# Designs tried in a protein design chat: VHH binders against 5'-3' exonuclease (pol). Part 38

Target 1, 302 residues: 5'-3' exonuclease (pol), of Buchnera aphidicola subsp. Baizongia pistaciae (q89ad1)
Amino acid sequence: MIIYKKNVNYLLIDGTSYLYRAYYAFLKFKNNFNKPCGAIYGMLNMLRSMLLKYPYSNIVVIFDSPQKTFRNELFIPYKKNRPKMPNDLKEQILPIHHIIKHIGIPIISIPHVEADDIIGTLATKLYKKKYFILISTNDKDLAQLVNIHIHVLIGTSNIVLDESKVKKKYGIIPKLIPDLLGLMGDNSDNIPGVPTVGKKTALILLKTFGSLENIYNNIEKIPKCLIKKAKTIYNNLHTYKKLAFLSQKLATIKTDINVNITTKKIKMLPPCTTEISNFFLHYKFYNWNKLLKQGLWLKNCK
Short names: E, the ipSAE of ESMFold2; O, the ipSAE of OpenDDE; V2, 0.75 times the mean of E and O plus 0.25 times the DockQ between their complexes.

## First folded at step 15 (VHH; framework vhh_6fv0_2)

Design p7 (from n2 with K61A; at its last look DockQ between E and O 0.52; V2 from the best seeds 0.00; counts 0 for: pae E 3.4 > 2)
Fold by OpenDDE, look of step 15:
Structure p7 (fold): chain B 302 residues (1-302), chain A 124 residues (1-124)
Amino acid sequence: as target 1 above (302 residues)
Amino acid sequence: QVQLQESGGGLVQPGGSLRLSCAASGFTFDDYEMSWVRQAPEKGLEWVSTISYSGSTIYYADSVKGRFTVSRDNAKNTLYLQMNSLKPEDAAQYYCARGWVYYDSSGTWEFDLRGQGTQVTVSS
């Protein structure tokens, strides 16, 4: 499905994803400013790109909070494999929030709630209002949210995942992605899955039985399935049933977070060019300041 | 228990000074950006200042810039707001706020955690 840019009502940006991408992409970025600013620059660059590409869309940036979430409570090892945010990145968070505000883009960050769950909840709410939502993220797990009104943009690329593309990419429909991850695990998030169950086996099982729940409802049939080491898989599924469902739960993006987010709260504001200019000058983004002064940096029509 | 407790408010004459403090407990203080916000009677919540976790980056509202100074002592888990040259329009309940924020179309900030506040009154 060709998605026209003008048809995107809301662009939900995974800010945390953008942040880390920016940080690593511009790790060696050095201008005449000696303070760490690579993440700031990268973030702005990506946001600018989105503003230019989707001038008629309402853009919202969603960030993780530093606080523990329900997933940490459910599973202590959850995301423990991820390094702590470097101090030089941490120092760039406030400036990033500051400049995004002055650009006029609403920011959402909720304590103890992951950005993904905010995105899921917000997308669902907007979907119910008959809006078309594009989610920009590098996290493939958000593909589970994809439906006829919710698509996923891979980062700042032009690659958009609709249901068909998700199915093609993952081998399964969006709604079963958590089931898939429940079975095979997710190393990136340190979700364990079921031991010895890989992607291929998981896909076969899901295609055969339709869901994780139904797999277990039919667990006695597993040894007869055309999968490698079927008996071993059966035993592991049986032994690690709780782990499978826990993994599924961990991998499932919440869409019903109790948050007071309304369309009014996520409305873009006109940019404050004075503050943006000051910011650019402070960080010696002179080229951007020049463009800003020429009215060429921001192309937001909202 | 996660808590913020403001202190230092009071009555001051125009042109006077106050120093507010915010004691944080129950969380790792230096992991969070901290902010001051205020609410005057019959007015909405107004952002005053934000300071990064290390104090290396600071922002002020235009209304208080040059008059107020935010600082923090991470060793003491305390946030400060030095208010100089106070004006009648500065009279408000002042709150310490923690963590990430979002703002709505009206520009109103919302915070994950705020204290009970301390009252600042400016009157001749």
Scores: ipSAE 0.316, ipTM 0.699, lowest interface PAE 2.0, mean pLDDT 90
Fold by ESMFold2, look of step 15:
Structure p7 (fold): chain B 302 residues (1-302), chain A 124 residues (1-124)
Amino acid sequence: as target 1 above (302 residues)
Amino acid sequence: QVQLQESGGGLVQPGGSLRLSCAASGFTFDDYEMSWVRQAPEKGLEWVSTISYSGSTIYYADSVKGRFTVSRDNAKNTLYLQMNSLKPEDAAQYYCARGWVYYDSSGTWEFDLRGQGTQVTVSS
């Protein structure tokens, strides 16, 4: 199913999340050297789909850098519970960069900066220039960036999340998602939160007091709240206050990274059809090469 | 502590050859693509080549194709650049970098440079 807004000016793609989704969706694909090429195929398949769905949008792909970031300095266990990238996926990254470049899609990756912070900063700059932005990612934490003109497409869903849909889906407005994660933590990123505080309790506290800061300004009211285990929750909130605010900081996406990225620098370029064809032939994507030669792979518009 | 140490630069005549080395320590060398980049006086960083973690995939800048060969020895944590048929325009400070080639559509390059580089000078 295709769901889009005609006025989406920029489509920001979380390249790392696309990479992993493509890899696990197509584990059986191999190149002409009998090596896996499923991430290459899957990435191209997803990017082609987005090019066809959003023909009026300028597409940008953003990747994480492999280097440590400020979050690793703040909290050493941050994301350390994630498995190591599979070796056969690592070998597919360089070809993926190569083909995305020749399709004409700009790639952004900054050493020591997470893709989320690049996306947050770029989306905010474009929003201030009155553009409409769609972010495509598997990372639910990016929903914190949603406002009137920044929307998010999460995972394989065809439902674009605006402010109202974020509140319906997550139970809280976008800007309070870091506060929610500060309380409940995030196991996927190894963000600790406050022990025993889960999503339901965190939502009650945030709806009652309005923010993480206000929860702590009113902490003595917690034993009187209508939540289960209120005494245990009060004790843990008190004991783990610094951990709650550290967790909130870890979960907050930066929108002010010092990068000189202008709209000119992220404008798509014309595809290099010869290089794309050579790439398709190298990986034995013969059906795609046929479509490319017929002018049908990149666009189906008349 | 992450360290990259480039060596092997020097003065060479046009048409000559040099072999650069990059010794790596403080990280798992086998987990990274490795790149060579160079910087001439009054110019920005220029990408030269990138090699995959196993060495199975290699890309070169058009300006060096056929003249330069990148390789790696993962047992020795070392990256190499064999430079043949050197030209005056190859004169630069050469750096190794770990990780991906980072760029935008304007040709701006972002590299994780950790060493001082090694100077290559080409003169008659």
Scores: ipSAE 0.359, ipTM 0.722, lowest interface PAE 3.4, mean pLDDT 84
ESMFold2 (binder alone), look of step 15: mean pLDDT 80; pTM 0.797

Design p8 (from n2 with Y102F D104T; at its last look DockQ between E and O 0.71; V2 from the best seeds 0.00; counts 0 for: pae O 3.3 > 2)
Fold by OpenDDE, look of step 15:
Structure p8 (fold): chain B 302 residues (1-302), chain A 124 residues (1-124)
Amino acid sequence: as target 1 above (302 residues)
Amino acid sequence: QVQLQESGGGLVQPGGSLRLSCAASGFTFDDYEMSWVRQAPEKGLEWVSTISYSGSTIYYKDSVKGRFTVSRDNAKNTLYLQMNSLKPEDAAQYYCARGWVFYTSSGTWEFDLRGQGTQVTVSS
């Protein structure tokens, strides 16, 4: 399916993903200003790119909150392997929120809710209204949300994952990605999965039985499956059944967060050029300020 | 228990000053941006100021710039709002808030944690 940029009604940006990408990409970025601003610059650069690429789309930026989520309660080790946010990045959060606001992009961050769950919920709501949604993220796990009306853009690239591409990439349909991760785990999020069950085995099992649930409904058949160490796999599946489903749950993006987010609330606003200019000058983004004054920085923006 | 408790409100004449305080408890105070919001009678919640976790970055509502000063003492887990040159339009219930939830297109602000508020009245 050829997706035209103008047909994207909503562009949901994983702000947290963007933030970290920006931070690391511009870690050494020095613009003759010693104040940490690499993440700010990078974030703006990426957002500007998206504004220019998708001028007819309503853009929303979604961030994680610093609070613990239900996943932390369910599984203490969840994302414990993630380093704490560096102080120099932390100091850039407020400026980033400030400038995004003045650019006119709505921001969503909900206490105790991960950005992914907000994205999932919002995408689902918008989907029901027959909108086409593009999710921009570097987190591949969001591919589980992909359907005919929801696609995933890999970061700021031009690579879009539709259902076909997800199948090709993961070897499984989008809706089974949580099942896959439930079996094999996800090291990035410190999701354990089932011991000794790797991606290959997990895929075979899912293709054979259709779901994690159905795998367990047919667990007695596992030793006879054409998988390596089938008996061991059977034993581990049996022993770690709770862990498998817990892992699946952890890997499943929620689409039913009870939040009062309406289309009206996520509507883009006209940019405040004065505030943007002041911001640019403050951080010595002189080139951008020049472009802004020329009406070129936010060209084609809503 | 996670809690914010505002204090320092009162009745002042136009041109007067008040200093609000917000005591935070039950969470790591310096991990969070903190904000002041206010709600006047029959009006919606209005953002007033936000301060970064270290206090190095501060933003104000335009109408309070030059008059209000936000600060924080992380060692005391306390947020402050010095309000000078108070105007009748500043009269409101003032709330301390932890972080923000999201910006809405209508300009409304939502926060993950908010205190009970302290009343500021400005009248001659």
Scores: ipSAE 0.117, ipTM 0.576, lowest interface PAE 3.3, mean pLDDT 90
Fold by ESMFold2, look of step 15:
Structure p8 (fold): chain B 302 residues (1-302), chain A 124 residues (1-124)
Amino acid sequence: as target 1 above (302 residues)
Amino acid sequence: QVQLQESGGGLVQPGGSLRLSCAASGFTFDDYEMSWVRQAPEKGLEWVSTISYSGSTIYYKDSVKGRFTVSRDNAKNTLYLQMNSLKPEDAAQYYCARGWVFYTSSGTWEFDLRGQGTQVTVSS
């Protein structure tokens, strides 16, 4: 089955990735009181686009929490290279949370839990109930969640990734993305992988043996596979086995967090048009306020 | 060790004023939005106000607008709540809370850290 725009039951938005995308797209955007508001504007612009494209979908926005997670405890350098959030972006978070609430979109953030794990858990629960789920994010790692009823929209692309498109783009099926990252690592998240094993070698190994576990169960066959630098790769796989499985664990999105999130708890509410209008007037979004009053900004503005 | 400690509660007559303080320790105070919440007997937790990390943006519950003022002093790691024109319905245990966590769109509030609270009593 192919998910059509009108058949998406749930749209799960990676709010933290939207926040950063909006911020950097509108760095110079300030209101008349010289307060930065570009992240506010950009976030609203992207959310409005999703509301209009998916008018029948129940939309949920998920944010990271600032606290350490199990990954930080498991591997101290995990995401160590990430810069701190800019102060002028931090200042825009509170207004963003309040306007999303007034639009009627539920927000989820759980202390000590990454947004990816909330998304993974919620998408899996909804999938088991036979719902169709679209995940919108900048994080390529969320492609591991793709199956027949879970699809992903990554970055500014208009292309919804299903199973076949993930395989075409990544060279492997979605469920093996954590195994791929276990071998090659991920510089952006400071996930180490196995030294000297890059994407090309990792794909060959996964195609040959089917999983990270099977690679290691058959490690003595690697010198016979005649891959480039097979003896060097064999030695490094042997030496860094612990690091490979640690990296796989770091890259694996949890789908079983125990937070009692039910479909009843994530239902959208009707928008509060008067509060949205007051917000638009405060930030001098006059064109949007005009559209709101004409019933053109949101479908249910009446 | 992270903690929040409220103080400044007490007994006041209707129409009176109180100033609450919340001392923060063990974390980087200016990384967080801070909130005041309150709980009266047999009631659930009620949101009162939230202030941005720098203090430049503040939201209030409608029933306290114009009477309550939130402020913060990031150099002293302290959050304040000035309460004027107090009414009997303002009587509650007042808590300061770190962060802003929204679990459900129906108005249930969750926060990642909350103090033990300070009691405000308004009686004739």
Scores: ipSAE 0.408, ipTM 0.747, lowest interface PAE 2.9, mean pLDDT 85
ESMFold2 (binder alone), look of step 15: mean pLDDT 79; pTM 0.790

## First folded at step 16 (VHH; framework vhh_6fv0_2)

Design q1 (from n7 with S35G; at its last look DockQ between E and O 0.01; V2 from the best seeds 0.00; counts 0 for: pae O 14.1 > 2, placed apart)
Fold by ESMFold2, look of step 16:
Structure q1 (fold): chain B 302 residues (1-302), chain A 124 residues (1-124)
Amino acid sequence: as target 1 above (302 residues)
Amino acid sequence: QVQLQESGGGLVQPGGSLRLSCAASGFTFDDYEMGWVRQAPEKGLEWVSVISYSGSTIYYKDSVKGRFTVSRDNAKNTLYLQMNSLKPEDAAQYYCARAWYFYDSSGTWEFDLRGQGTQVTVSS
């Protein structure tokens, strides 16, 4: 387990990703009225861990909104294979937002904009201001944002992905991840890719030609390449060219959305310990309330 | 088109009661957290209440807690605000809103205001 020691100015948390992880980790957890509260507990547990581990970082939580985005207009099946949010998880969202506010962590959600595009835009703006950014998410596609000042923590791993580790894990540099997904697709987001082109074939093509655009500019050279079933792959690349570039566009995170989000607007606030205590008592988090009163639940809380 | 239509406002004496309604259309009502917001003359918007998707979790601004009750009927796509023990400081234009969160350094929440609101007047 490698403890990340680099100075992190901003920690951007994919809140929707955290919400689902918390929900499924604590399915058996119920409050005093036999209603599920495991997502509330799990979300707070993960956020507390990040507050303690990154005590000098400005933490921001970003959530998806329920409205359609440009990706839904571009490709109607986009993310339609995902199950609907369970009703007992939906009921935990408002309390989660409420307690995050009282802890003093800013929340960002923008109608018609996916959380990924908010994260991508904010990370890029902060990077240009010479800040170091850590993104925490379950979405492996966010690895495309990695550069010298933007690193990503995927899932429950304690290993922070820099450029070198992204290349080791994915076989390609971060900026070519959308090209990889344009070829191989992404079943989790219902992004089709090119039929018969999997990760291994897509990596060979990208390493040979350098980009999705260059692959298609050199498409007649593909039957001469040393790959399995080169004729079938050539025919499918030719037949599904429009689908490949659509898939690439769907997989590309926006870094230029028009938002007025300044460092002032995302600055953490002091916690409201009275409201946190009332919340903990309501959900019967008695051990956490004891730690809170002793100044041990989060830093600078006497 | 997304629409929120407020009704039920009027003139009431101090200590009286009113029940506001908000009819929603153009979206899947029970997929959204909902809320009430109010604006007195020459004042900014003030949140009043937020209610979860099914109505099981509710938060109120401190000044109205114990006097106001928010509820929703998802079968009728309708949000309600029961206002009891009304005070002159409750007089305002009341708006129904889809709620979402933006917590910046000022602690401001975001509300999607789509209707004209309904006027509540409290006078002797």
Scores: ipSAE 0.128, ipTM 0.624, lowest interface PAE 6.7, mean pLDDT 84
Fold by OpenDDE, look of step 16:
Parts: structure tokens; C-alpha cells; sequence
Structure q1 (fold): chain B 302 residues (1-302), chain A 124 residues (1-124)
């Protein structure tokens, strides 16, 4: 399927992903007041790029909540391997929210809910309405959401994951990505998976049996499968059954979060050029301010 | 907990009829396209029928067209499959399934959730 930019109805941006990317990309970027502003600049740069690339799309930025989520309750070690947000990044959060608001981009952040689940839920709702959704994120695990109406854009790149590309990347269809991760784990999120079960083995099992559930329904057949160390795999699958399903659950993006997200709430508003200008001047983004005054900084064809 | 529970399977003679039901819980039923898949012995899973959110759009596998009828009651969170003129080749474990999407342009449906299934046997 050829994706035309004009056909993207909604662009859902993983704001948290963008935030960290921006932060690390511009670590040395400070304003004249020696205040960290690299994340602000980077975020705006990325958003501007997206606005320009997708001028006909409704853009929504979704952020994580700092509060614990159901996943933390289910599995204490979940994402414990991730460092805490640096203080200098934390200080940039409010300004980022401020400027995004004045740009006219709706922001969604829900306490105790991960951005991924918000994205999943929103994408699903929009999918129901037959919209085409592009999800921009650096977290490729969101590929589990990919279908005919939902694609994943890798960050601000031009790489779009459709079903074919997801299959190529993971070796399996999008819907089975959580199953795959349930088996092999996900180190990035500290999801354990089943010991000694790697990607290759997991793929073979999923292809053979069709799902994690069906693997366990047929667990007695595992020793006869053409997999390396089949007996060991069988034993581990048996021993770590609960862990496998827990891992799957952790890796599964929720698509039915009980939140009141309406189309009205995700509607873009006209930009407030005065506030944007003030913001740019405050942070000494003079070039952008110039472009703004020329009407060249923001493009919104809607 | 998200779950699908099938019922209505059994043993019938060729030419007979069965009506399968599926009770859905743990998710917003009317937000999903739903369908039926089946697995015959020594065969893989195959989709049989898919019904849209409102029931306005329905898809059937070619081999069951004219014989099977899928329907849904969103108020009851229930999916149905009326199977008429059953053939031996229809014998399979039938699963209620939550539809994910059409698999590319091939017309193949994928499903992200399915129940435990109900056995349909067709024998003289």
C-alpha cells in the first residue's frame, strides 16, 4: 500500500519518545541564560518537521504519565532498568507542553496510563471510524498495532512500517508481536520472557502453533519440534508458563483504555502566533521567530 | 479479563445445521470486527466469516457462502454463526475470534483474540 501524505488522517506522535530523542540529540544546547533547552528545541524541530511533512493530518502528541501503571503492579521489575528522567530534562517538560499547546497541537497525558496504551486506544477508535492513522515513534514494539489503517513511522524518518515491513522485521504478523515478546522477552522494557527461548525459536513455535496460548495447548509436542534444544525449551516453557503469559500481557498494548477521548479533544487549534513568538524570543530562537513572522514556520492546511 | 466463549457445536449429519454462539467479555465488543475461524484436523487455522462493527458488512469464505450466516448482537456482546447444509469438510474446531484487519489485498483476515473453540463434527 502506497501511503500518500494527504491520506494520513491522524498522526499520533509518541511524545515521550520524541522528548528523549530530542534531549539526547541536543544535550549541549543551552540558551543564553545557561538553561537547558535542548529538549525544547529538539522537540519543536521534530514537531515542525512533522507539521510540514503532514500538513493535512491531525496531529496529536501523547506523553507518558510519571505515575505507576498497571504494568508496574503486575511486574515490579517492569522498566526498572530505565534511568530516571534527568532533572534538566524534567525542567523542560512544562515549557514543551506550553509551546505545543500554543502551536495548536492537542496533547494527551493520562495519569497511570502509558503513552503506548493511549496511542493504542486512540488508534483503535480512529480505525473504527475508518481513518488512516500514522503513529510516529522510535519504539518499534508499537508495530503490533499495524494494520491496513494503522502504520508506524519510525520517528521523524521516512521509514514507515506497514504489515509487510513488520513481517519482514519481526518475522511474524503484527498481532503476534506480543506473543513473540512473551516468549523471547524484551530487554528494553525488562520483560523477561521464557529463559533460553530466543527469537528464532519463538518464531518457529508461533508459526507452528499460531499463538502463545496454542503453544501451551500443544506443549507436549514441543520436544518433537525441529528446534534447537527442544527438550530444554519444553522444560522451560513448562516451568515458566506464568512468566510467558505475564510477559505477553506486559508486551500487549492496550487498545481499550477506559478514557473519554473524543474527536473534539484531539482537534488541532489555530496557532497562537503571539505566544509562539514570545516563546521563541525567550529561548533565543531568533531564526524561527523570523520564519514565524514570515508565515513560514508553521504550516497547517486544515 | 478479555475472553471469548463459544458454544453450539456438536455432531450432525451431512446436510444438517448448527448454530454457534460466542459470548464476548472484557472489551468493548462493538469496537471490533468479529469473526469465526476454524481448524480442521491436520490443517491450519482458516477464517470462515467476518462481520463489521455494526454488522453492516459481512465477509465469507468462498466455501461457506450461501450456507453460513454470521450475525451479531452488540447489546448482548454475542456473535453467532448459523451453519446450514453442513458438509464433511466443514468438520473442525470452530473459534470465535476478534478481527484485527484484512491481511493486505489477499482478502485474508487476521485475528488477535479467539476463544477455546467448539467442536463441529459432520458424519453420516
Amino acid sequence: as target 1 above (302 residues)
Amino acid sequence: QVQLQESGGGLVQPGGSLRLSCAASGFTFDDYEMGWVRQAPEKGLEWVSVISYSGSTIYYKDSVKGRFTVSRDNAKNTLYLQMNSLKPEDAAQYYCARAWYFYDSSGTWEFDLRGQGTQVTVSS
Scores: ipSAE 0.000, ipTM 0.204, lowest interface PAE 14.1, mean pLDDT 89
ESMFold2 (binder alone), look of step 16: mean pLDDT 82; pTM 0.828

Design q2 (from n7 with S35A; at its last look DockQ between E and O 0.85; V2 from the best seeds 0.00; counts 0 for: pae E 5.0 > 2)
Fold by ESMFold2, look of step 16:
Structure q2 (fold): chain B 302 residues (1-302), chain A 124 residues (1-124)
Amino acid sequence: as target 1 above (302 residues)
Amino acid sequence: QVQLQESGGGLVQPGGSLRLSCAASGFTFDDYEMAWVRQAPEKGLEWVSVISYSGSTIYYKDSVKGRFTVSRDNAKNTLYLQMNSLKPEDAAQYYCARAWYFYDSSGTWEFDLRGQGTQVTVSS
């Protein structure tokens, strides 16, 4: 018996984070042609899991594009330390898009727009239409989007994060996550923050003053007894004010990107079993092809 | 300037062959998946073929499989479409396109850059 999640109208999948997780989980997985297909296999495995868990949800997969975005124009080092996509992963992208299409799941990727901003914009539009949205991603920064009807799954967790769980897990309410990153930075995205200000100090300041803006409006009022190294923290906050607000801006997900994506364009279609079977046979996924023919690969979908 | 320029169209008899070329400039050609799309009179754009950045993975519309061959030469920044066994149904304006991975629920592919096109006419 499967337990259905009846209250999720839209499931927005961060396809780029799924892609990398699949690739690195299955680096040595190759088909009979000695060609890497581990990202294909891993991506399908994770998507199948979501299709089975959320059989009544409309699923959409969102990918990053390769082009530079406004964040690269604001701060040249933004994501500079990220390695280039491996060539053998890059070659798996087109087959992955192909099979997701035949499963009936829409894909969104917009030139010059990060997947996070597409997700943020789409989730906000759907929320305004009174839908309940679940976002599945490895990017902890998407937790900033959480509200009463936008929830997230982060990483491999089975725990859906609502507002209270985001606060418990991250120490701050969702909408202050960009302010937190403005202070402490984010090494993975090369977001600088304020030197010497770590998570503990940033949380104290935000809990005391309520926002990055309020911290700076009340910088002379920072209590010396509240912060262990208050003089050095005060001096660094003052010296690196521009960097704090730049870091906040880099960390803030856009929810207002001008995109022509209607709810009709993101509706799922029925799967094309013939094309899925041909794909499974081509990549030698024979066990999955058997399950597909038995109606067990997409257990609760037509 | 970001540009795509198609050539090689013309008039051919049914069963004949044509080779289309597309010269790309102003962007890093081998970073993109590329496509051939076509538009017949009174019809919308339809995809014909999509090719991965290196050329190692290729998909064709069912109606052209076995007759058309897409290829790319990344050293020359050029996309090719070899069209064999042409049918009157293949007559259309053919465009090369830079794919941007947007697949709406109808399965339509969206493209962010398209050339001026080259006309293919098939008549007996």
Scores: ipSAE 0.270, ipTM 0.697, lowest interface PAE 5.0, mean pLDDT 84
Fold by OpenDDE, look of step 16:
Structure q2 (fold): chain B 302 residues (1-302), chain A 124 residues (1-124)
Amino acid sequence: as target 1 above (302 residues)
Amino acid sequence: QVQLQESGGGLVQPGGSLRLSCAASGFTFDDYEMAWVRQAPEKGLEWVSVISYSGSTIYYKDSVKGRFTVSRDNAKNTLYLQMNSLKPEDAAQYYCARAWYFYDSSGTWEFDLRGQGTQVTVSS
């Protein structure tokens, strides 16, 4: 389904995803003062692209916080395989927040809450108000949020995941993605899943029984299923039942975070060109400053 | 226990100086951006200065630029605010705050931790 850009009411950007992408894309990018600024530049470049591509959309950038979340408490190994944020990236966080503010884009970061859960909650709230929401992220697991009013944009690409595309990509409907990940695990987040249950087996089981819960309600039927090593799978499912549901829970994006986020609070503001210019000059983004002075860097068509 | 404790406030004459300190405990101090915020009587809470985790990036409210200097000693888990050329309009309860994010598009910093504050009075 072709979605017209003008029909996107809200563009929710996974800022953390953008941040890391920007950082690694411009690792060697330093200003004349030998200060790391690659993440800053990359972030701005990506955001500018989005502003230009979706000029009529309200853009919100959502970031993770450094604090532990309920998932860390629930499962200690959760995301422990991920490296800590590099210091040179950490140094760029404040400037990034600063410039995004002056661009007029609202930023949301909540202590002890993952960006994904904020995105899920915000998207759900906006969905209920009959808005169309586009989520820009490189994390494919956010596809679980996809419905008729919520689509996922893969990063800054032009690839949009609707329900049909999610089905095609995952082999299952969006709402069952957590179930799938509960079974097969997610190495990216160090979610264990059920041992020896791979994607193929998980998909067959979910297609057969309809949900993780229903799989376990019918666990005695598993040995008769047409899956490889059915008896082994049965034993593992039985043994690791708690782990499966824990994994599902970890993989489930929350949509009911108790945060008072109103549409008013996420409204874009007019850009502060003076501050943006100062920022560009400080970091020696002269080309952008020139464009800014010409009124060509930012377009606010709202 | 996660805690911020401010000190160094007091009464000064216009043009005087004060140095505020904030002792942090219960968390990894150098993982967080820190801020000074203040609240004057009958006014809302306003940010004064924000400093990155290493101190390499600093922002000031326009009204305090050139007069106030924020710094931090991560080895001591301490945040500082040197206030020079104090004005009557600087009188407020000053708070140390742990900073990270904006909540809305208003441009206001959000803080998840704040101390009890220290009173700064400027009077002739």
Scores: ipSAE 0.055, ipTM 0.548, lowest interface PAE 3.2, mean pLDDT 89
ESMFold2 (binder alone), look of step 16: mean pLDDT 82; pTM 0.825

